# Miniprotein binders against b1l550, part 157

Target 1, 279 residues: b1l550
Amino acid sequence: MRLPEELLERARDIHSEAPSHRIKLDRVGSFGLKVPVEFKGFLLLAEADVWVSLPEGRRGVDLSRQVEAIYELSNPPKDPFSLCREAAISLLEKLNYADSSGVSIRFDAPLQDGESLKYYGVEISSIASDEIINKIRVEILGMTACPCTAELIRAYKSSEIAATHTQRSLGILEVSTKAEHPDPDKLASIIERAMSSPLRTYTKRPDEGGLVIRSLSNARLAEDVVREMIHLFLEEFGHLPEDTHILAAVRSMESVHMHDIYAERSFSLDEIRKEISSH

## First folded at step 15 (miniprotein)

Design lb69
Fold by ESMFold2-Fast, scan of step 15:
Structure lb69 (fold): chain B 279 residues (1-279), chain A 82 residues (1-82)
Amino acid sequence: as target 1 above (279 residues)
Amino acid sequence: DPVKEAFKYFMEAYKLIQEAWRLLRKGDVEEAAEEYEEALEKLEEALEIAKEAGNERLIRMIKKMIEWVKEEIEELEKKLKG
């Protein structure tokens, strides 16, 4: 049963009223929306959050206009990057009391893996205020092998092949820029190349042996992986604006410990270039 | 509603900026510069409307975008010449 439209004329506009306390809120919105997106030929189900800032003099946000902003732009399904950017602008147009808007879209991205597919995590956002800032976070698992234990084993037995512990490590690249969102496949590739070896969805025994030998021959500390990710990022994305901000991180799920090892570095392109050029 | 009209031009400009990015990925530098120039025209229209509406936040947003697009055009012009 739909209530009569005439009731809208007599009901108080609660959202436009003054709040009990004059406090600005940074993010008010609709979280956990399901939206279809088209990503590199795949139709994927993504999860979206949409929000706006709320001024101190206004009690609430018109949530229906937020949902309209993203759904109008997502039908038919389109690439998640354009959807994210355009929805953030649309939110500011539809909700004129807001100082800022944001959209975040999360999905698992398919990546070709021999004869199969593997998946990595993508989270993109666009925040519109005095500028539009586009952010992307890519997370993908790889393998690391411990160089310290490898050296101890080599010294002990003088073996031809160093034995050491291997573990899954999660590589993370996060980029915030006024330019377009970087290609997540390229970010995933950077992370995998920085690791001792990539992980596979499916391997045959000869390929599995090769992956293990590659990892052992390319033993890397979490600190080594972060530095290599930064180096590779600068080679691929050094053209981005100087105020682009990057987070590079690795979380190593240590097979010989009850705890993880974590290494990270945050920087702007301007900052890192000055640091590298001074040496 | 002049604020909504300003946003209409801003969205049109941003779509042109997104097209410029697509063209740059393909190496079509001259075509990308043309898209940026058209985006700049849309942004100038948006700015005039925002100024008449007296919306200071929107004015700042549009001005920031104009500054960045101009910088991008200058960099592409240098690339085309050198």
Scores: ipSAE 0.759, ipTM 0.920, lowest interface PAE 1.1, mean pLDDT 87

Design lb7
Fold by ESMFold2-Fast, scan of step 15:
Structure lb7 (fold): chain B 279 residues (1-279), chain A 82 residues (1-82)
Amino acid sequence: as target 1 above (279 residues)
Amino acid sequence: DPVMEAFKYFMEAYKLIQEAWRLLRKGDVEEAAEEYEEALEKLEEALEIAKEAGNERLIRMIKKMIEWVKEMIEELEKKLKG
């Protein structure tokens, strides 16, 4: 049932009222929205969050205008990057009391893997305030092999091919910039190249053997992987603005332990260049 | 209304900036510079409207974008000459 519009004249405008306490809120919005996106020829179902800041003198946010902002821009489905950026701007237009707006979009990105596909995690966001900052986080699993155990076994058996334990490791690259979102396929490639070997969705026994031998011949600590990821990132994306902020991290799911190993480094491009050039 | 009009120009400018990024990924440097120059014109219109409306936040946002676009145009002009 639709109620008569005459009731709107009589009803309190709750959202525009003064709140019980004059406290600013940083993010108020609609979270967990399902949005179709077009990514590199694939139609994917993504999950989106949209939000705005709420000033201390206003009780609530018009949530229907937030949903309108993203849905108007998502039909027909478009690439998630332009959707994210344009929706953030649209939120500030529609909700003029806000100091800032944000949009995040999450999906599993398909990546060609021989005759099959594998998937990696992508989360992008755009935050609009006095400027627009675009952020992307890519997570992909790879394989690492322990160099310490490899060296011990080599000493024991005198073999050209190192024997050691291998495990799945999660590589993470997060980039925050005023330039466009970096290509997530390139970020995923950097992570995989830094690992001992990539993982596959499907392997036949000869291919599986090859991946294992590759990982054993390229044994790396989590610390090694993070440093290599940073090195490869600077080669590919060193042209980004100097105030671009990066997080590089690896979580190694150690096959010989009940716990994980974690290594990370956060930095700005300006900071890391000065550090590298000082040696 | 004037604030919404300023945002329309700002959105048009940002779409042109996104097109410049697409052209740069293709190596089309001259075309990208043209898109940035058109975006700058839209931003200058947005700024005048925002000033008349007296919206200080929007004025700051547009000014920062103008500074960024001018910097990009200078970088691309350097590449084209170099």
Scores: ipSAE 0.722, ipTM 0.911, lowest interface PAE 1.3, mean pLDDT 86

Design lb70
Fold by ESMFold2-Fast, scan of step 15:
Parts: structure tokens; C-alpha cells; sequence
Structure lb70 (fold): chain B 279 residues (1-279), chain A 82 residues (1-82)
């Protein structure tokens, strides 16, 4: 039942009232919104979170204004990066009591894989406060092969192509910058090139054998993969502002263990360049 | 509402900044510099309105964006000269 609109004039404005306790909240918003986006010629259904900071003197956030901000900008569907950035600014305009706003958009990105497609994870955000900071996280599976076991088996059998265990590894690159979001396809490419081999959506037996041989011929520790990801990132994205922050990480789902191996490094561009040049 | 008007100019400026990024990806350096210069004009308008409104947070946000846009214009001008 739709209530009479004249009741809105008589209703208390609960959100603008003083709260029970004068405590600031960092993020208050609408989470898990479904939003269509256009990504490199594909129409995708993305999932979005929108939020603002809430000052200590205000009881609640106008959630309808948050939904309005992102939906006004998503019709017609546009690229998720512009949507993310513009919605964060729109939230501050519509909710003037907020000190900061944020938008996060998540989707599975299609990547051409021969005549087929494979998918990798993308999460982007934009946080507007004194600055607008654009963040992207790319996750893609690849294959790693253990060099330690390979060397042991080579010593035992004197084989040219050493037998070793292989496993799926999840590569992660996260970038925070005041510049535009980096191209996620380039980040995914960096991750895959750092691995022993990429994974495929489907393979026939000859192609599968080739992929395994590639992996075995390019055995890498999780630590090796992280270092290579950083090296490749610096080659591709050295033009970003010096205060750009990067997280490079690998989670190896070890086939010979009941547990995973994890390696990571967080750094700013300025920090890592000084570190590399000091050797 | 002057605060909303300042945000309108800020959004227009940021859209121009995003267009500059698109042009830079295409190698259109001169056109990108022009977009940044237009964005700077919008940001200066936004700053004047924000100062009149006395909104210190918005003033800080606009000033930081102006500093960055000026840095980008200077970098692109050096690239065009070389």
C-alpha cells in the first residue's frame, strides 16, 4: 500500500536528528547494488557498493540519495571506471554533510582466449575526500611449478625436463593512484607473464601437454612470481605519480600441501625505485 | 545553493580530466593539454564559489586538484616542446 504523500510533510526527519552517541562513522551506505556496465564492448552486470562518512552529530545517511547518484550515472550503461569516479563526486554533492564518499564496483572481466573467453576478477573503487583516489584490484589464476622439487628430480633422474608438482596460483595486483585506474587487461597480462604459464578455459590434449611443458620449463617460486610482477609493473606503469601505491601478491594453492603459500609486497613507486637503485 | 554549484563545476572539470586521460592513451598530447587547461578554468570557478560559501573541506579538495592539473599541464608542455 502506498501511503499518502502528505504524510512525508508530517514525518520526522530521522536522519538529520542527533544520534544516541556522538561517534563518527567511516562508511555508511548501500552495498550489493546491481549495476549494468559497459566494459570493452561487453555489457556486464556489476555489483556496486556506495558509501559516505557520517559526522558525529547526524543520526543517519539518506540512502535514497546514494542509490540516485549511481543509477543516474549508469543509464545508459557506461564504463565502470568513469561511473566509479563520477559517482563518488556526485555522492559528496548530494550528501553535503559527508567528509568523504566512496564507490566500489566488482565484475568478472572477459579476456580473449583463442576462439573462447576466460575471465578474471576486477574490483575498482574511487574515494573522494581532500583528493580523489582511484584503486583497482585485479585477480587472475595462473599455473606455477615448483623449482625445488624439479631440481631434486633432475638430480635423481638426470632428466632435461624435470618432473615437479604444479598448482593453480592466484596473482593479485592492486594499485591506488590519483591518476586514472590502470587498464585491468594490462594488469592481468603482467600477472600471467610472471607465472610459470597462464590457464585456459578449455584445452585439447596436445594443447594441454604444451601448457604443462611450458610450466615445467619455467618453474617459479611464489616469491619469484611477486618479484617478476613488480618488475613488469614498473616497465608498464612507471609513468604513474610517484605516490602511487601498489600491492603485488601471489597465493599458491600447493598440490603437495594441505595449505597454501602466500607472498606479497606493498610499496609506493618512489620507495621501490630507491630500493632497486640502492643495490 | 553555492556548494552544489561549486560541485557542478568540479564535476565538469573532472569529466574534462577524464577526457584528457582518454586522449593521452591515444597519443593526442596537445588535445589532452587543452582539456586540462579547460578543466583548470572550471576548477578556478569552483574554488571562487567554494570560498564564498566558506566550505573549508571543498576548498581543500579543489585546491589539491588545481595543483595536480597544473603539474600535468607543465609535464605535457615539456613533452610537446621536446
Amino acid sequence: as target 1 above (279 residues)
Amino acid sequence: DPVKEAFKYFMEAYKLIQEAWRLLRKGDVEEAAEEYEEALEKLEEALEIAKEAGNERLIRMIKKMIEWVKEMIERLEKKLKG
Scores: ipSAE 0.763, ipTM 0.923, lowest interface PAE 1.1, mean pLDDT 86

Design lb8
Fold by ESMFold2-Fast, scan of step 15:
Structure lb8 (fold): chain B 279 residues (1-279), chain A 82 residues (1-82)
Amino acid sequence: as target 1 above (279 residues)
Amino acid sequence: DPVKEAYKYFMEAYKLIQEAWRLLRKGDVEEAAEEYEEALEKLEEALEIAKEAGNERLIRMIKKMIEWVKEMIEELEKKLKG
């Protein structure tokens, strides 16, 4: 039941009041909002977080204005990148006491997989302050095969294709830039190409055998995968601003261990080019 | 509201910047440069309004965007000439 509008005339504006303690908060907002987005011809249900900074002299944030900012821009549904960037700007316009705003949007992205689809994880954000920084994180599973065990089996006695253990590995690329969000399909492709082989949603036994043989013929350490991801990233996205920051990482769910192997490298484009050119 | 008017121009400029990115992905370098030039005009208008409103944070935001757009225009002009 809706309460009478006349109550608004007598209600205190709690949000505009002074807080009990004059402490600035970095992120105050509406988290876990469900928002429709259009991604490469698909209508997807994404999950969004929206926030602003709160100055030390203000008790609370107007949550209604936060939801309004993203809702207005999501109807009709649009691509999640433009929605993310434009909503961050809209939040600063609507909530003038804020020094910064942010929007994060998460969804599972469809990727063509033969006659079917597979899905990979995408999280994008835009943070607006004195500048707008666009960030994207892509995670996709692939297969790796151990070159160390392969070499031992070859040394012992083996066929032309060395036997070794294989495992699922999670590849991660995270990019932070003042330019546009990189295309997540291209980031996912870089990760899969760096792996021993991609994973499939559906295979028949001959195709499954082919994937295993591909992986065995392309055995890679987690360290090899990270270096290859960086190499392929520079080929595709080396045009981004020099202050673009990248994280490349692999978590290998080792089938012969009770624990995982992890390798990562973070860098700016300026930093990595100087490192590579010094050799 | 001058602050809202400045944000309107800033949003229009950012949409033009996003269009320039789309054109660059298609290899349409000349058209992308034109979008950046139009974005710069919108940003310069936003800057004057923000200065009159005395909003220091917004002034810094607009100035940083102007600096970056000018850098992009210069890079694309060099690319078109060379």
Scores: ipSAE 0.743, ipTM 0.916, lowest interface PAE 1.2, mean pLDDT 87

Design lb9
Fold by ESMFold2-Fast, scan of step 15:
Structure lb9 (fold): chain B 279 residues (1-279), chain A 82 residues (1-82)
Amino acid sequence: as target 1 above (279 residues)
Amino acid sequence: DPVKEALKYFMEAYKLIQEAWRLLRKGDVEEAAEEYEEALEKLEEALEIAKEAGNERLIRMIKKMIEWVKEMIEELEKKLKG
């Protein structure tokens, strides 16, 4: 139901009013918007959050202008990287009282897996203020095998039998940079290569046996996986600006425990290169 | 609308910067430097329009991008000469 138009001339402009308390807000916006994006030949349904900062003297944000900004730029669908950057800049133009704006877009990215597809998580952001910072987070499952239990079995004089527990582990790479977003497929590849073995969507019995044997022969602690992810990241993305910030993390869903194991490291490219070179 | 025009030039510059990143990944250093130089011209145009519009936030954003692009051009010029 549409209310009578004559009420508009009597209505107060609520969001332009002074608030009850003069407190700045960091992020005010429209969250959980559905937007189509084009990613590497796929048309995907993504979820987007759009937001701006709100000064202490203003009661509210014009939310309709936020939705207009992203939807105008999403038709026709485009790559999520360009959409994030362009929408963040557009928000500052449309909402000139804001000091900063941001756009986050999240989706499940398809990855070719033999004759099948598997999927990994991607979240892309762009934050605009007096500069533009691009952020990407990639999460993908892999397999790890425990080297400690393997060594205990070997010590028990069962060296002819390769035995240890295996589990799913979630690998995480997050990158914040003033340069372009890193290619998420390359980030996913780094994570999988750091694991004991990748996971598959579909395996036949011989292929399944091969993955298990690969995992057992390449046993790695969560700590080992994080260090390998960092090493592989530096090989692939050493061209990024030195002030680029990275988070590398692994969460191992331990098959022999009621709890998970977690390992992480955050660093700038400048920091990590100096650390590695100082030894 | 001068703010809209400044943003148009800024976005054109940003696309040139993205092309420079693509070229650098392929090892095409000279071509990347040329893209950055073209981006710098677009950013300088955007800056003049933003100054005339009196939009202080946009002026700061464009100035920071100009500073970074100039740093990249200097770095690539050293690589090409050395």
Scores: ipSAE 0.210, ipTM 0.645, lowest interface PAE 5.1, mean pLDDT 83

Design lc1
Fold by ESMFold2-Fast, scan of step 15:
Structure lc1 (fold): chain B 279 residues (1-279), chain A 95 residues (1-95)
Amino acid sequence: as target 1 above (279 residues)
Amino acid sequence: SPEYRKLLLEAFKLIREAKKLLEEGNPEEALRLLEKAFELAQRAFELAEDDPWTRMALWLMAYIRRLQAEAYKKLGDLERAKELLEEARELAEEL
């Protein structure tokens, strides 16, 4: 049943009232919205969060206008980067009391894997204020092999053949920049190239053997993978603005332990260049 | 069922090809592909009543009707274009 319009006209505008305490809120919004996007020729169902800042003198946010903003821009489906940026800007235009707005969009991105597809995680954000900041986080699983155990077994067997434990490792690259979002496929490629070997969705026995041999021949510590990811990132994306901020991380799910190994480094492009160039 | 996802993907491929044809000035061929795309999206909608993908099917159906309206506008058939925009609006209201 719909309430009469006359009743709604008499109701207080709760959102515009003074709050119980004059405290600013950083993010108020609609979270977990399902939104269709077009990504590199694929139609995907993404999950979106939309939010704005709330000033200390205002009790609430117009949530219906937030949902309207992203749904108007998502129909028809478009690329998630344009959707993210355009929706963040639209939120500030529609909600003029806000100092900033943001949109995050999450999806599993397809990546060609022989005759099949595999998937990696993508989260993109655009945060709008007097400027726009674009963030992207890419997570992809790969394989690592332990160089320490390889060396012990090699010494024990008096053999050049590496034998060691292998495990799945999660590689993470997060970039925050005033430039356009970096291409997530390139970020995923950097992560995979830094590891001992990539993982496959579908393998036949000969392919499995090759993957294992590659991993064993390219044994790497989590620390090695993070350093290699940073090196490869600088080769591909060193042209980004100096104030671009990057997080590179690896979580190795050690097959011989009940716990994981984790390594990370955060840096700005300005910071890392000075570090690498110093003698 | 997973069958409806295949239908939606095929519909979307046809939509992308139809958009290229509209940009190249071939609205007649675009309309042929868009009608096929609509049939696939509608079939997907019928199969995915309780699925989160139901909203995706409705978005595609509405989008296809808007693209068909643009094609008829380019052909000078304003009455048919108007009918298709009305169908698109009705589909969008279900969202």
Scores: ipSAE 0.000, ipTM 0.360, lowest interface PAE 11.5, mean pLDDT 82

Design lc10
Fold by ESMFold2-Fast, scan of step 15:
Structure lc10 (fold): chain B 279 residues (1-279), chain A 95 residues (1-95)
Amino acid sequence: as target 1 above (279 residues)
Amino acid sequence: SPEYRKLLLEAFKLIREAKKLLEEGNPEEALRLLEKAFELAQRAFELAEDDARTRMALWLMAYIRRLQAEAYKKLGDLERAKELLEEARELAEEL
């Protein structure tokens, strides 16, 4: 049911009123918006959050203007990086009371793997004020194999190739930078190369055997995977500004336990270079 | 820099006014305001003391160029609109 438009003449502008308590809010916005994006030749349905800061003297945010900001820029669909940056700037333009704005966009990115596709998780954000800070988080599953059990079985069997347990592990790379967002495909590649082997969407028996043998020949602890991810990240993205912050993590879904193993490291490029150069 | 922030805020004010003019069917006046906004964004770009502030000013300049292209489309000047969109793309590529 639509209410008569003449009621708008009598309605208070609630959002422009003074609040009951003069407290600034950091993030107020529209969360869980569905938005189409174009990513490397694919049309994908993404989920977006948009927000602005709210000053202590204003009761509420104009939510319709927030939706306009991202809608205006998402039709026709464009790449999620440009959409993220431009929508954040547009929010500051449309909502003059805001000191800062932000946009985050989440989607599952397709990745070519043989004759099939597999998917990895991407979350991109841009926060705008008198500067722009870009963040990207990539998550992709891979396979790890336990080197400890491998060594015990090798000793027991006196064989060159030891049997061991394998499991799915989730690799995570998150980058926050004042530079352009890193290419998520390159971040996903780093994670997969750090693992014992990548996972496939579909395998035939010979291909499956090959993945298992690869994992057995490249057994890695969660700690090993995180260190390798950092090493590979520095080789690919060591040119980023020194104040770039990175989180590298892995969660191993241990097949011989009822619980998972987790390892992580957070660092800035300046911090990690000083640490490595001391060795 | 207080001057940098003032330039950005003034540019945003002009952009909001120009967009209202575009919606009301006055692209000629919108273009006058957008050109003034672009000059303010350029000055902010020159005053930026770090990469983050430089990139903000650069993205704002690109955004203004896209709005000017929209105004020229409304005026039927498709060639000028195309030139401005290309300039906006070039500015965005510097990010």
Scores: ipSAE 0.012, ipTM 0.427, lowest interface PAE 8.0, mean pLDDT 83

Design lc11
Fold by ESMFold2-Fast, scan of step 15:
Structure lc11 (fold): chain B 279 residues (1-279), chain A 95 residues (1-95)
Amino acid sequence: as target 1 above (279 residues)
Amino acid sequence: SPEYRKLLLEAFKLIREAKKLLEEGNPEEALRLLEKAFELAQRAFELAEDDLRTRMALWLMAYIRRLQAEAYKKLGDLERAKELLEEARELAEEL
């Protein structure tokens, strides 16, 4: 049922009223919106969150203007990076009482895997205030092999062929920068190259033995993987602004333990360069 | 300022049209629209009355310069593309 227009015209603007308590809220918005995006030739269904800050003197946010901001910019579907940045800016212009706005977009990105595709997780955001901060998080599974067990077996058997346990490991790279979002495919590539071997969906000629052998020949601690990810990141993205912040992490789902192993390092580009150059 | 808002929204509209032209293989027309967008963003910068509006206009100007660099790269003018990327870097450094 459509309400009479006279009723709508006479209704109080609840959102513009003073709240019961004069408390600022950091994020108020519409979460879990479904939006189409175009990513490297693929039309994907992404999930988006949009929000703004709410001043202490205002009761509520106009949620309709938030939805309008992202949907107007998503038709036709465009790349999620431009959508994220443009929607964050649009939110501040449409909701002039806000001091900051943000947009996050999440999707599974396709990556070529022989004849098939595998997928890795991508979450991007843009936060607009007196500047724009762009953030991207990439997560992809790979394989690691334990070098400690390999060395024990090698010493015991006096063999050049290492034998050890292997496990799935989740690699994580998160970047916050005032520059454009880094290319997630390049971030995924960095993570995979840092691992003992990548994981696969399948190939025309399945060769699980070959994958395991490669992993065993390139045994790495979670700590080794994180250090290699940082090294490779600096080679590819060392040109980003000095105040760019990075999180590199690995969670290894140890096949011989009841628990996982986790290693991480957070740093700014300025910080890590000074640390490395001091040696 | 209402004028500031109008200028930013018009600049974004031109940017969206220019990106579509770049995708369609028309970098020359895209550059024409991006130069108009830059002029609008620059006027918005001059009208900005607070830090937030000033930073937003500067960011938009830097973004437009990066898009123009992409267009010149597609045209094979790598020297002009490098000049525009340097202008974008200088604008971003003011943030």
Scores: ipSAE 0.000, ipTM 0.167, lowest interface PAE 15.7, mean pLDDT 81

Design lc12
Fold by ESMFold2-Fast, scan of step 15:
Structure lc12 (fold): chain B 279 residues (1-279), chain A 95 residues (1-95)
Amino acid sequence: as target 1 above (279 residues)
Amino acid sequence: SPEYRKLLLEAFKLIREAKKLLEEGNPEEALRLLEKAFELAQRAFELAEDSPRTRMALWLMAYIRRLQAEAYKKLGDLERAKELLEEARELAEEL
């Protein structure tokens, strides 16, 4: 049974009341919503967070309006980038007391891997105010091989291709820009190309041997991978606005240690170009 | 400014409606809405008082031009689509 609507008309409008303390809140919203998205020909179930700013004079946010905004735009399913941007703008339209709004959408993106698929992590967001900031984070696993141990073994046994330890490394590229979201497949490709070798979903022994040999022949420190990721990013996405901000990072899950190695660099396009050009 | 924000929000509303029309196979009506959206974004550009607002208006103008190109492509007018993509590129270069 549904309660009579006339009873609800007499209920206090809690959200419009004055709060206990006149404090502005930056993000108030509905988190962990499941939304269908269309990504490069795939229908995927994504997870979304939606939020708005709340002024100091208002007790609460109309949460049902937030859910309505994203669900109206997700039926039929559309690409997550348009959904993210359009939902953020729709939130400002529907919730006139808000100064800003945001939407984040997370999903595992399929990537062709021979005759199979592999997956990498994508999180996108759009934050709307008097401007729109679009953010994307891509995470994908690859393989790295230690050049230090390789050199010691090469010295010991006089082999041209020295044995060394290999490990899975997580590559991360995060881009914040006033332009549209970069293509996540291209970001994933940059990360994989910077690694000693990519990882595969399925390998037969000859293919596995080839992947190992590639990794050993292309041994890289985490620091090397971050620098290469930045170099490749500038080649592919150097056309983005100069105030575009990038985070490039690698977390190497060292097979010979109980701990991980981590390397990162944050920069704007303007900053990094001046740095590279100076000398 | 309040007027700048209002113009941007109205432009985005028209863009949402136009995208739905493109998906439904009505590129002609989508183009009419996108042209109105472009006019609003251009007025917002004229009212922009700082770099973030100027860049937002330019980005939106470039985005609208790309959507208009998609509409003309659906209509089979590849020459007009190419011209609009060139205009979008020129607007994006000002970012």
Scores: ipSAE 0.000, ipTM 0.306, lowest interface PAE 12.6, mean pLDDT 83

Design lc13
Fold by ESMFold2-Fast, scan of step 15:
Structure lc13 (fold): chain B 279 residues (1-279), chain A 95 residues (1-95)
Amino acid sequence: as target 1 above (279 residues)
Amino acid sequence: SPEYRKLLLEAFKLIREAKKLLEEGNPEEALRLLEKAFELAQRAFELAEDDPRTKMALWLMAYIRRLQAEAYKKLGDLERAKELLEEARELAEEL
């Protein structure tokens, strides 16, 4: 049942009332919205969060205007980067009491893998105020091989090929920048190249053997993977503004342990260049 | 600056209206709004007090130029569209 519009004239405007406590809130919004997006020729169902800042003198946010902002821009489906930026801007226009707005969009990105597809995780956001800050996080699985066990086996049987344990490792690159979002396929490529080998959706036995041999020949610690990711990132994206902030991380699901190994480094482009230059 | 923010938000509003017009098949009216949006973004650029605000205004100016190029493509003016894409590229290079 839809109530008569005349009730709006008689009802209190709860959202514009003073709150119980005069405290600013950083993020108030609608979380877990399902939105269709077009990504590199694929129609995908993404999950979106939208929010705005709430000043200390206002009790609540008009949530219907938040949903309107993203849904108006998502029909017809468009690329998630444009949707993210445009929706964040739209929120500020529709909700004039807000000092800032944000939109986050999450999806699994298809990546061509020979004749098949594999998938990696993407989360993008745009935070708008008197500036726009664009953030992207890419997560993709790869394979790592332990160099420590390889060396022990080589020492034990010096004439035999090195053998070691292998495991799936999750590589993570997160970039926060005032420039446009970096291409997630390039970020995924950096992560895969830093690993002992990439993973495939399907393999024939000869291909599987080759992948294993590649991994064994390119044994890497989690720490090695993070350092290589940073090196490759600087080669590809060193042109981004100096205040661009990056998180590089890897979580290795160690096949010989009941627990994971984790390594990370956060830095700005300015910070890392000075560190590398100082030896 | 309160004036900087006001100009930026007004430009954003005009851009959204122009995009709707482009989707509806009215590139002529979209171009009128986009030209007004560009003037506002350019004024915001002049009022920018720091690097982040300057880059925001430059990004917006570049974005408006790309939308104008799209409108001219719909009108069949490929030469003007190419000129605007080149202006957008030059503005984006300052980011």
Scores: ipSAE 0.000, ipTM 0.261, lowest interface PAE 12.8, mean pLDDT 83

